# VH-VL binders against MAM domain-containing protein 2 (MAMDC2), part 8

Target 1, 162 residues: MAM domain-containing protein 2 (MAMDC2), of Homo sapiens (Human) (q7z304r168to329)
Amino acid sequence: IECDFEENHLCGFVNRWNPNVNWFVGGGSIRNVHSILPQDHTFKSELGHYMYVDSVYVKHFQEVAQLISPLTTAPMAGCLSFYYQIQQGNDNVFSLYTRDVAGLYEEIWKADRPGNAAWNLAEVEFSAPYPMEVIFEVAFNGPKGGYVALDDISFSPVHCQN

## First folded at step 1 (VH-VL)

Design tG6 (framework fv_trastuzumab)
Fold by ESMFold2-Fast, scan of step 1:
Structure tG6 (fold): chain C 162 residues (1-162), chain A 125 residues (1-125), chain B 107 residues (1-107)
Amino acid sequence: as target 1 above (162 residues)
Amino acid sequence: EVQLVESGGGLVQPGGSLRLSCAASGFTFSDYYIHWVRQAPGKGLEWVARIYSSGGYTRYADSVKGRFTISADTSKNTAYLQMNSLRAEDTAVYYCARGDSEYTFWGDSYYFDYWGQGTLVTVSS
Amino acid sequence: DIQMTQSPSSLSASVGDRVTITCRASQDISSYVAWYQQKPGKAPKLLIYAASSLQSGVPSRFSGSRSGTDFTLTISSLQPEDFATYYCQQSYDTPYTFGQGTKVEIK
């Protein structure tokens, strides 16, 4: 599940096919020249990369951008952690789901409106007793949705600290 | 010059229906949210609904949800408000307004930079 | 819903007076407040957006400020054309809500 998104490497994560909205790789020299991310991206190390969804690249609203983990192959339980940034407009939603082999979705985490546009640490209790996927999902419901950024996905087989 | 012109208001009985139109000119209609804001006689302003004209994304105030439908025709640069199951409490001047938003570090704001002249809807027996 | 409480409901003033109108949000909405002027029988007109940004074409005697969840519209030297009702609006989230209005009347 662990991924730092370095060198445009997705660690087996896949973007769900969607002609209208998608995750992109940001940071370093790979940065998209048409991306309009606020100055807060400058606080990210030039050595690091991250994934992001920006409302300016959405072709049709009411679509979702999904970044899907590899299927788990062994039972696992512990703390799933990641860093995220949100420029919170009126119309964006950032959520984390699990999906089992039967296609059943379960929401395990949802971002609250942040007090600032800085990198925030999320720690989510995670249990996969059978094969499952983890899905990072962003929805923009209008053109003034801002952006969502994701980095440094990590799993630890101990309960979350917070 | 940005203009919004409402039409379709009138007198209707409780339980009746009306369709309001908002004709826009002087800007790229598909780039903006269009909103309906109403004002009951002698009262303040109440936001009713919004639509993003090219995407069809809609939001409604709870007081009208399920009864009102906002829509847009980008080929005519016109937004519509279909009002069903009208109540005496819906009596108001209905304005259409263009929403604008400042892109900021902390998110977006939607304020109303241009307004139409308004159209009066009276719901009375 | 976010509540906008506006005060006073009305005030009487003379030409040349400084007029202040206040609005309090029920929660932190950052600077997402707009102010409107409405004259009898007419549509509202945008004066201020983002708490303190003056709309193009609006006279410089109008200004807006923020202190926490408190917002103020100031008219530095009231003119005859300024007798109207003023509304604040939170632009932070749907439903977009307005203050109840402040009527500025001639003394």
Scores: ipSAE 0.000, ipTM 0.503, lowest interface PAE 15.3, mean pLDDT 77

Design tP1 (framework fv_trastuzumab)
Fold by ESMFold2-Fast, scan of step 1:
Structure tP1 (fold): chain C 162 residues (1-162), chain A 122 residues (1-122), chain B 107 residues (1-107)
Amino acid sequence: as target 1 above (162 residues)
Amino acid sequence: EVQLVESGGGLVQPGGSLRLSCAASGFTFSDYYIHWVRQAPGKGLEWVARIYSSGGYTRYADSVKGRFTISADTSKNTAYLQMNSLRAEDTAVYYCARDLWGYSEYLAFDIWGQGTLVTVSS
Amino acid sequence: DIQMTQSPSSLSASVGDRVTITCRASQDISSYVAWYQQKPGKAPKLLIYAASSLQSGVPSRFSGSRSGTDFTLTISSLQPEDFATYYCQQSYDTPYTFGQGTKVEIK
């Protein structure tokens, strides 16, 4: 379950169908001319790639965008880590869920709003005793919205360090 | 009319305290971050702190962290800067300024107050 | 912290001159740069945001550009009201930092 979103490749991740808002590939030649997009974490430049969701495409409050992983192998336990960037002072909520084969959701992490426009590291203790999907979700609850960016998803079979 | 008005500046002794106010009018206060930016006599601009009143997100410059507290009262459309343990180096004109939250393309201080002078001297 | 190094610290110019002021970021900050004008005894006024976008109401003789971590403010034909101090600012990360300022004086 690793993806750096380079080469415009989603590593098997898919958007859940939503006519209002979805995750997009950013960086390189795919640029939103209506906003200043964050730089790629991997390359620290505008030429690298990352995933993002931007409120300029949100038409109503409480719109939700989901990026869904392939089913994990199981059993699996360790540290799921990724980098993220979130627009300051936004009512958007960035969360991580698991969904099992029966369709049950469990929230395993929620972003603290960092108050800066820099990449932040998230480390989440993760356990999959049976195959499940990992879902990155952004819910827009404010009138202005903003953006959330995601890059460098990785898994390590050891406890998270911090 | 869109405006920000600072008040509360004055002369204080080192180690003293002072509270600044920034009153907003003519716009929806809760749509904006409110910042404090200071300028020492004859010097450049230094960012001090910010708050987003609806979300309560605060950030501070390291030089004031632990001594200054930013807050907001949305019912009064007013932001405050509580300054404790004041030092001679805090002597400056203090401006409040707004920037639009929620969209990174417009992150800039488009409206500023007139400034209020804080002098820390014995 | 991200440092913004501004040059020159001052310059002398005549009405009608082309003036350029530069600002260098200590790291890659994309285009998260704003430029401000400040006249004596007054609050700063926003001129440019997002490195190159002109603020509403600001004359078209002002323009901004980016080359890597280098940012430039250009005044194509200096007018009497343009004699002021100019500051660049990064909004990429907190603390937000300003350049030291460039004073544009009459020659």
Scores: ipSAE 0.005, ipTM 0.488, lowest interface PAE 14.6, mean pLDDT 75

Design tP2 (framework fv_trastuzumab)
Fold by ESMFold2-Fast, scan of step 1:
Structure tP2 (fold): chain C 162 residues (1-162), chain A 123 residues (1-123), chain B 107 residues (1-107)
Amino acid sequence: as target 1 above (162 residues)
Amino acid sequence: EVQLVESGGGLVQPGGSLRLSCAASGFTFDDYAIHWVRQAPGKGLEWVARISWNSGSIRYADSVKGRFTISADTSKNTAYLQMNSLRAEDTAVYYCAREYFGSDLYSYAMDVWGQGTLVTVSS
Amino acid sequence: DIQMTQSPSSLSASVGDRVTITCRASQSISSYVAWYQQKPGKAPKLLIYYASSLQSGVPSRFSGSRSGTDFTLTISSLQPEDFATYYCQQYDSYPLTFGQGTKVEIK
């Protein structure tokens, strides 16, 4: 389930493809002219990579972008952690869902902090007693935009520290 | 025939739980979001929650956050509202409604509504 | 939260009358306003979306307009089937909010 998005690969994660908005690999030498993106969390430099969604690609109010994990193969219980950043002042909603084999969605986390310029650590108690997918979602809540960035997804089979 | 049908309402004691269902027919959920809207006896409309079927995107009114959970089953064309820690103030007719998309204007108005299901919270 | 203040709370009218109902938003919401009709014991029915767009199948005697943060629903010639409660709703931002309703009663 772990991924640092380095070497331009997704560790089995897939976009739910949408012509209006999708997650993209960021970092390296490329910059979005409509947004100033942070340095990669892993490398603390522009040479590393992370995933991001930016409102410049949104064509309609309330479009969503989803990044979907591989299906879990064994029972899992513990702490799912990742780093994220939400551009200051935007109306975007960043959430984490599970989806089971029957297609039932359940929200397990939503960003609780106002947007800031720094990487934030999220720690989510996670339990998958049967095969499930984990979905990172950005929903655009109005015509105001901005980026949401994601990096360093990891899992630990112990209770979250925060 | 585009239709939404609610079920699962009834009498429940304060602190109890109830699960409402909203079954869709005559269209696919892929192009629509589902809302829950409630109306207390003799009162106006209050928005409760929204789920986008195709994306799983979820939103709640502050009055129900932490107590209610909205979900959707992609195989059954059905949305659910799980209601926990019910209070007398939650007594209402609960409607599910479909979010509409206009051709030239992206309009998130609710164009199709179910007939509602009554939830009564009392001892 | 965006407050929608609807007026009047009730009115009495006769068939053939011109009826106007107003809603004022507590902040700028562009044209993201819908109007609904609700008859006793029935679910609401969408009449107008995006402040002034008539929903398919709704009679042309219904119209909506916007002036800044003020929104108006007009029924040009009231018919017997129009006696109902009418609600405005903003969908600019979450949480979605409704006006308190206007009851249109037979005179």
Scores: ipSAE 0.000, ipTM 0.492, lowest interface PAE 15.0, mean pLDDT 75

Design tS1 (framework fv_trastuzumab)
Fold by ESMFold2-Fast, scan of step 1:
Structure tS1 (fold): chain C 162 residues (1-162), chain A 122 residues (1-122), chain B 107 residues (1-107)
Amino acid sequence: as target 1 above (162 residues)
Amino acid sequence: EVQLVESGGGLVQPGGSLRLSCAASGFTFSDYYIHWVRQAPGKGLEWVARIYSSGGYTRYADSVKGRFTISADTSKNTAYLQMNSLRAEDTAVYYCARDYYESSGWEYFDYWGQGTLVTVSS
Amino acid sequence: DIQMTQSPSSLSASVGDRVTITCRASQDISSYVAWYQQKPGKAPKLLIYAASSLQSGVPSRFSGSRSGTDFTLTISSLQPEDFATYYCQQSYDTPYTFGQGTKVEIK
C-alpha cells in the first residue's frame, strides 16, 4: 500500500479504465508549460516524483480520476498517511475511498483544505477486516484549471496522531 | 455475460411520477458510467442522464434537469431514474447503457438493455 | 450543444450494394464519434467507436472514417441483416448528442 512514486514506479497502483481521466507521474526534468506543477515531497525538487491530475487535461464531460491500490492484506488496522497538494482556487474534490471485493465503495476521507502553498499531510484511520482496494479520487468541476498532487503514501499499524 | 435489464415503465398521467430501474450483471457495476437514453415512438435517440456510481457524479440533459434524478445502489448493482412532473413529450422507450471508457480516452456505449416503455397520457 | 446532422434520413438499397451514411458535427470533436445499428423493437448495438475503430464481433464490411467534422459509416456489401436504422453519436462533450438516424430499407 506504500509508495513514494520515485523512479517512475506506481508500486502496483493502477488507473481505472474508467473514469475518464488518468493520474500521471509528475516531477523530473521535463516541464509542461501549460501546467504549474509542485515539487515532490520526498526530494523537494523538480527531479523527484509524485502523482498528479490536472483539470487542464479534462474535457467538459470527464468527471473523475481514480488511482487504485493493489488489494490489501487482511486483517489490517492503523494509520494511512499521505501528502497532497490542491492548487489554490480550484473546485476539485479530492477524496479517499475503499472498495471491497463485492465492488462496494465507502468514503473514508475528504480534503478539508482546497488550496495551500505547501504539501499537506493527511492521516486517515484505516481498517481492512477483509481484502479491499484503496482509491484516491479527484472529482473535477470542469476544466477550471488546477492540479491535485499525491506523494509518499505510507501505512503504520498504530493509531493516527494529530 | 454482460446484461442490463430495465424495469418500472408503465402508463402515467401528466404531472405524475415513475421510477425506472436498471439492474446490471456480469461486470463490476461501480467501474462503469451508466446512461439513460430514450426514444419517442418513431423518433431518434435522445440522451437523458448519466451516473458514475463510485463518486455519485451525475449529468443531465437540459430537457429533464430539475425533473429527473439519476441514482445508483452499488450494493444492488442497480441504477435508477426517478422521473417527476412527467409530460406527454416524455413518452418513450427508456434504455440504460453501459459506457466503456478506454484508457486512451475513447468513450462509447458498448452494452444496452432492452428498454422499458413509459407512456404519459391522460 | 454539439449538433450532429445525419444524412440521408432514409435510403433504399439492394443486397450487395455499397452504402454510405454521413454525419456532420457543428464543431471540431476530434474522433469522439460512435455509430450504432438499431433494428425494429430492439436496443441499439455499437458498431464503430473513435470514428473508425470496429467493435469486436462486428462484421468487417462495416467501416468508419473522419474528414474534419464529417464522419462516414460505410457498409461495403449490404447483407439482408443490415436493413436497420443507423445513428451517429458524439461523446466529446455533454450533452451527448445523436444524429437523427438513417433508415436503410430494401429497394
Scores: ipSAE 0.007, ipTM 0.537, lowest interface PAE 11.4, mean pLDDT 79

Design tS4 (framework fv_trastuzumab)
Fold by ESMFold2-Fast, scan of step 1:
Structure tS4 (fold): chain C 162 residues (1-162), chain A 124 residues (1-124), chain B 107 residues (1-107)
Amino acid sequence: as target 1 above (162 residues)
Amino acid sequence: EVQLVESGGGLVQPGGSLRLSCAASGFTFDDYAIHWVRQAPGKGLEWVARISWNSGSIRYADSVKGRFTISADTSKNTAYLQMNSLRAEDTAVYYCAKDYEGSFWYGEYTFDYWGQGTLVTVSS
Amino acid sequence: DIQMTQSPSSLSASVGDRVTITCRASQSISSYVAWYQQKPGKAPKLLIYYASSLQSGVPSRFSGSRSGTDFTLTISSLQPEDFATYYCQQYDSYPLTFGQGTKVEIK
C-alpha cells in the first residue's frame, strides 16, 4: 500500500467515481494555476509528485473524494504512515477508512487541523487480519474548501512511535 | 451593517446552567461560522467554541468540552451557547464573533466583527 | 496547543512614537496570525490578518510582519486613539489561541 506518487504512478490506487471531484497527481505539468499548491515533500520542489484534491474543482459543496488502495494480500499489523497537507481556513474533513470485502467501513484516523501549512506526518495503528482496502477521503463541507495533499505512504510492521 | 448582539448573561451558582444567545444581522448568517470568545475580568482573550452551520462543523476548547454546547437557529439568525456545570473559572465577558468575510481563505478563523459582550458571573 | 507569547506586557509611549509589539509562536504556524486592538469596555477590533494583511478601514500606520515564528505589530506614529491593549491570535490549528496582551499607555 506504499506509494510516493512519483512519475505519475498511483501504485494501484484508484479514485472512486465522482463527476464533481477526484484526486489528482500534483507537481510537474499537472499543477493547478488557480491554487497555491504545496511543493513535493520528497524534493521540496514543483517538479516532484504528490496526490491532491482541491475545492476549486468542486461544483457543489458536500462532495466526497476517495482514493482507494489495492486489497491487502496477507494479514498485517503495524504502523501506516503518510505525509499530508491541508490548506488552512477550510472546513474539509480528511479521514482514513478501511473497507472489507463485504463493503463495511471503519474510520481509523481523522486529521486534526494541522499546526502549520507545511507537510505533516500521520502515523496510524493499522491492522488487516483479512483482505481490506485503505481509503483516503476528503469531505468538502462548504463553499470555502481548499486543497488536501497526500504523499509518501508507507507501512512498518511495528507499533507507531507516537 | 454587520451587527452581533449577545444576551443571556448573569449571576449563577457553581454547578448551574446558563444559555447565551447571539443575534446576528447585516450578513448571510448561514455562510459564516460563529465563534464564542471569553475574557475573564482583567485577563486576556480565550477562544471557547465555533459552529459552521453550512458544514455542520463544531469545535470546542478542551476547558469546556462536555459542559458547553454550541448551536444555531438559522431561521432566527441566532447562535447559542448552552453552558452547564458552570465553575468559578468560567466567569468572564462572553463575546460572539463572526468568522472573517472575504474572497481570501487566509482570513478564515479570524474575527472581523464582534458583539458587545455579555457578562457571566459564577459565584456563590 | 500552540502558545502565543507577547512582549512586552505593557509599554508607555508618547504621541508620534514608533511602537513595536512582538508575538512568538511555540511552533511553526506559517503566517496564520491576526492582531486585534481592544479599548477599555469595548470588544476587540481586527487590525491585521495573515501576519501582514491590513484590514479594510484600518489606518496605514499599522503594519504587521513575520520572521519565522516571530510576529511583529508596528504602529509607525502613535496617535491618541491608539492607546489600547493589543492581542495576537494564531489560527493555524485548534484550539485557536491568543497572546496575553500588550497594554500601550500614555507616558
Scores: ipSAE 0.000, ipTM 0.479, lowest interface PAE 16.9, mean pLDDT 75

Design zE2 (framework fv_tezepelumab)
Fold by ESMFold2-Fast, scan of step 1:
Structure zE2 (fold): chain C 162 residues (1-162), chain A 124 residues (1-124), chain B 108 residues (1-108)
Amino acid sequence: as target 1 above (162 residues)
Amino acid sequence: QMQLVESGGGVVQPGRSLRLSCAASGFTFSSYGMHWVRQAPGKGLEWVAVIWYDGSNKHYADSVKGRFTITRDNSKNTLNLQMNSLRAEDTAVYYCARSTYKVTYGGYTYFDYWGQGTMVTVSS
Amino acid sequence: SYVLTQPPSVSVAPGQTARITCGGNNIGSKSVHWYQQKPGQAPVLVVYDDSDRPSWIPERFSGSNSGNTATLTISRGEAGDEADYYCQVWDSSSDHVVFGGGTKLTVL
């Protein structure tokens, strides 16, 4: 489930089909004139890579962008950690879900402060006793929500310290 | 502060029509789905209708389908319910409520804000 | 048509735990929400998404949902908890909101 999004790879993560907003690989030397994107957490430079979604491309209110992990293969329990950044905006909701083989969603984490303009560490208690997917979701309530960025997903079989 | 205020209730004879309105303030009305929920005197809550945040989709309880029409005007922050061919069993307090859509569930969630309700009495 | 079943009434002694059930076929696969309604007032959300609670609702309110039964648990019952309680789900197959019939909680 781990991924630092370097080398233009998604580590098996996939976007859920959506014609309007999707997660994109950011960083490197590629410029987006419509957005001021964050620097990569790993390199602290735009030469590194991260995933992001930008609300400026939202055409309808309450659009959603999902980034879906591969299925887990063995039972696991511990701490799922990742870095994220949220640009100030109106009503962006950044959440983490699990989805089992029956299609049942369970919210396991939600960002509580949208506007600090810095990489934040999230540490989430995670349990997958049977095959599950992990889903990073951004729900937009309009085009002024700003960007949400994600980097350095990792798992440790120890309880979180937060 | 957030507020939902219903109006338009009253006493009418069977077979006639009423139009209820709900005025919203204090939040971005166009970002939320809106519902009507009713409650007959001494009875439980009964869902009536929903309209999507942009007005693109609507659903109705079977008991009102074909008789009631839900509409919204996002420029005026208003929700409306046009009630035609009213029956005695439509007698109830009608509440306006807002809800957030979750794509992961394929629908609307819970009602975090409700209006005070407006009484509709259908009697002969 | 999806149906939610609640007991019509539940009684609890002051300081004891009340449990209000909401029965539905495979309800554990749905998200259940709970509302409190006092006489003459609009309903108030007390538990959402099975077990989450609005910040203004006391910690003694909690919820669970598995299999065919969801439960609202009210610990350390108080006179102010007397009300009708309703469970609610969204039925994605019909695009309808479904409410339970309501449970009257009496704190004796």
Scores: ipSAE 0.000, ipTM 0.499, lowest interface PAE 13.6, mean pLDDT 77

Design zG1 (framework fv_tezepelumab)
Fold by ESMFold2-Fast, scan of step 1:
Structure zG1 (fold): chain C 162 residues (1-162), chain A 120 residues (1-120), chain B 108 residues (1-108)
Amino acid sequence: as target 1 above (162 residues)
Amino acid sequence: QMQLVESGGGVVQPGRSLRLSCAASGFTFSSYGMHWVRQAPGKGLEWVAVIWYDGSNKHYADSVKGRFTITRDNSKNTLNLQMNSLRAEDTAVYYCARDYGWEYDAFDIWGQGTMVTVSS
Amino acid sequence: SYVLTQPPSVSVAPGQTARITCGGNNIGSKSVHWYQQKPGQAPVLVVYDDSDRPSWIPERFSGSNSGNTATLTISRGEAGDEADYYCQVWDSSSDHVVFGGGTKLTVL
C-alpha cells in the first residue's frame, strides 16, 4: 500500500466516484489556480507529488471523498505512516478506515481539527489479518473547509514509535 | 469495527408512542447523514426518514410525516426516532443506516434492526 | 411520487446468469444502488452508483442503468446468491429515498 505519488502515479489507489469532489495529484508541475494548494510546487520539491482534496468542489454538505487502497493479499501487522497537511480553520474531517471482505468499516485514525499549516506525520497501528482495504476519507462540512493533502504512505512491520 | 446497534423496539398498542435509538461506533458519526428504513414482516424495504450530519435538515416519508421525529446527538453518537400515534401499518423491523456518498446516496452500513409490533 | 418496479421473483440455474431489472421513469438520469438481503439479516450494499462494485463483492455482480431500466447482473449463479435484491434511488424532486419492491432470486 506504499505510495509517494511520484510520477503522477496512484500506486493502485482509486477514488470512489463523486461528480464534484475527488482526490487529485498535486505538486511538481501540476497547478490548480482555483484552489489554495498546500505547497508551492515551483519552489518546494520535497517528494515532488502528493494527493489532495479541496472543499471548493463540494456542492452539498454531506459529501465525502475516499481514496481506496488495493486489497491486502498477505497478513500485515505494524505501523502505517503517512504525511498529511490540513488547511487551518478546516471544518472537514480527515479519517483513516479499514474495510474488510464483509463490508465492515473500522475507523483506525482521525486527524485533529483544525489542522496546522505544516506537514504532519501520522503513525497508525495497523493490522490486516485477512484481506482488507485502507481508505483515506475526507468528510466535508461545507464548501469553505479548505484542502487536505496526503503524501508518502509507508508501512513497517514493527510497532509505531509514538 | 464500525457498527450501528438499534434498540427500543417492542410491542405497543395503537395510538401510543415508542422511541427507537441507534448507537454508532467505529466511525465519525457527526460527519454523516443517517437514515431510518423499515421492513414489515414479509414485505420490502421502505424508507422512513433522514437527518443531515449536523441535524439542520430532515426529510420524512409521507406515511410518517407529522407522527415521527428523527433526531441525533452527535456528542453521544446516537440517532433517535420518536414514533407517535402508532398504527398497525407501522409494524416492522426498523433499521438505522449510514448515508454514504453524494447527495443522500448509498447506504453502506446498516444495523441489525429492532422489531416494532403495533397490536392490541 | 416516484416508483421503482422490480419483478417479484427470478430463477436461475447454477452457473447461469441472472438479470434483475429495476424500472423507473428516466431512471438512467439517477444513480441506482443495489442491496442483497438474506433471511434474518440486514441488507448489504452490492452495487452502487449504477455500475460500481465494492472490491470485496465478487466480480460476478455488475450493474447497468440507461433509459427507463437499471439492471443487476449476477453471472455464474451460486446457491449463496439466493436472497432478496432491492434497487434504490434518491428522488430529488420530493426529497425522498425510493426502494424497489424487491426481487427474490432462487438458484435451482
Scores: ipSAE 0.000, ipTM 0.492, lowest interface PAE 13.4, mean pLDDT 78

Design zG11 (framework fv_tezepelumab)
Fold by ESMFold2-Fast, scan of step 1:
Structure zG11 (fold): chain C 162 residues (1-162), chain A 120 residues (1-120), chain B 108 residues (1-108)
Amino acid sequence: as target 1 above (162 residues)
Amino acid sequence: QMQLVESGGGVVQPGRSLRLSCAASGFTFSDYGMHWVRQAPGKGLEWVAVISYDGSNKHYADSVKGRFTITRDNSKNTLNLQMNSLRAEDTAVYYCAKEWYYGSDYFDYWGQGTMVTVSS
Amino acid sequence: SYVLTQPPSVSVAPGQTARITCGGNNIGSYSVHWYQQKPGQAPVLVVYDDSDRPSWIPERFSGSNSGNTATLTISRGEAGDEADYYCQVWDSYSDHYVFGGGTKLTVL
């Protein structure tokens, strides 16, 4: 489940394709003059890559953008960590879900403070006793939702140490 | 200077297959979702298929589902439409169209189109 | 499936305002886009996201969308505006892109 999104590789992650709101690959050669995108956490540079969802690209608010992991080769239990940025507004919700093969969703994490423009480390207790997907989900409730950026997903088979 | 150039159109008999290609240049092809849109002679526009920037997601109009396959080769900047089991009602000019940005639901640039005629 | 309804034709005198409608159930909750197609040519995007214009389109072109009707408005009509105009939406329920039937604009 590890991905730093470099080389334009999604590491098997898949967008739940929706023309109204989607995760995009940022950094490198991908530029948007209509939004302010963060520097890549991995490279500390615009040449690095990260995933992002930006409210300026959203056509229908209250739609969700989902970035879906490959199915886990269970069992897995430990700490899922990633870096994220959330910019501007109380009109976005950034959440992490698991989804099993029957399609049952379970929320395992939600960002506490939309609107922090710095890279933040999230450490989430994670357990997949059978094959399941991990889903990064963003919802915007209005055009002032800003952006959400994601980078450096990693997993450790040890309890979160924060 | 952006270009989209369709090719592969022609006259075919019902039940046969045809492969259309669209060659892209002047933009980073791998950053954009791509579409096929068709127009029967004297008729309106009809959406046919979409493929995501990385090829992982595809959607089709109900009228072509199971018969047409959309693919792309990002290393060659090409979009393809494999058309199987062609019917008279598939007769149309086929356009390839580019999303304005990844995930946009509208098309800022279109090719010139290629004519497909299914006739017995 | 979601259906967009356009009048088959609209006529305007030179210098007058043309209004082309696009009807759809609760279309005001969709983002509506408009394309202009001249004979023998590929479509050209003229209005997107209900009311925004590409930089290459004159300010005479505008759009609105509310309730069950979206409207493309072309003020100070010119002979060069003669074309077929299509409205278009993304319907998330059906996962389809839907075009209206098209409206032929004649400037007499």
Scores: ipSAE 0.005, ipTM 0.507, lowest interface PAE 13.2, mean pLDDT 77

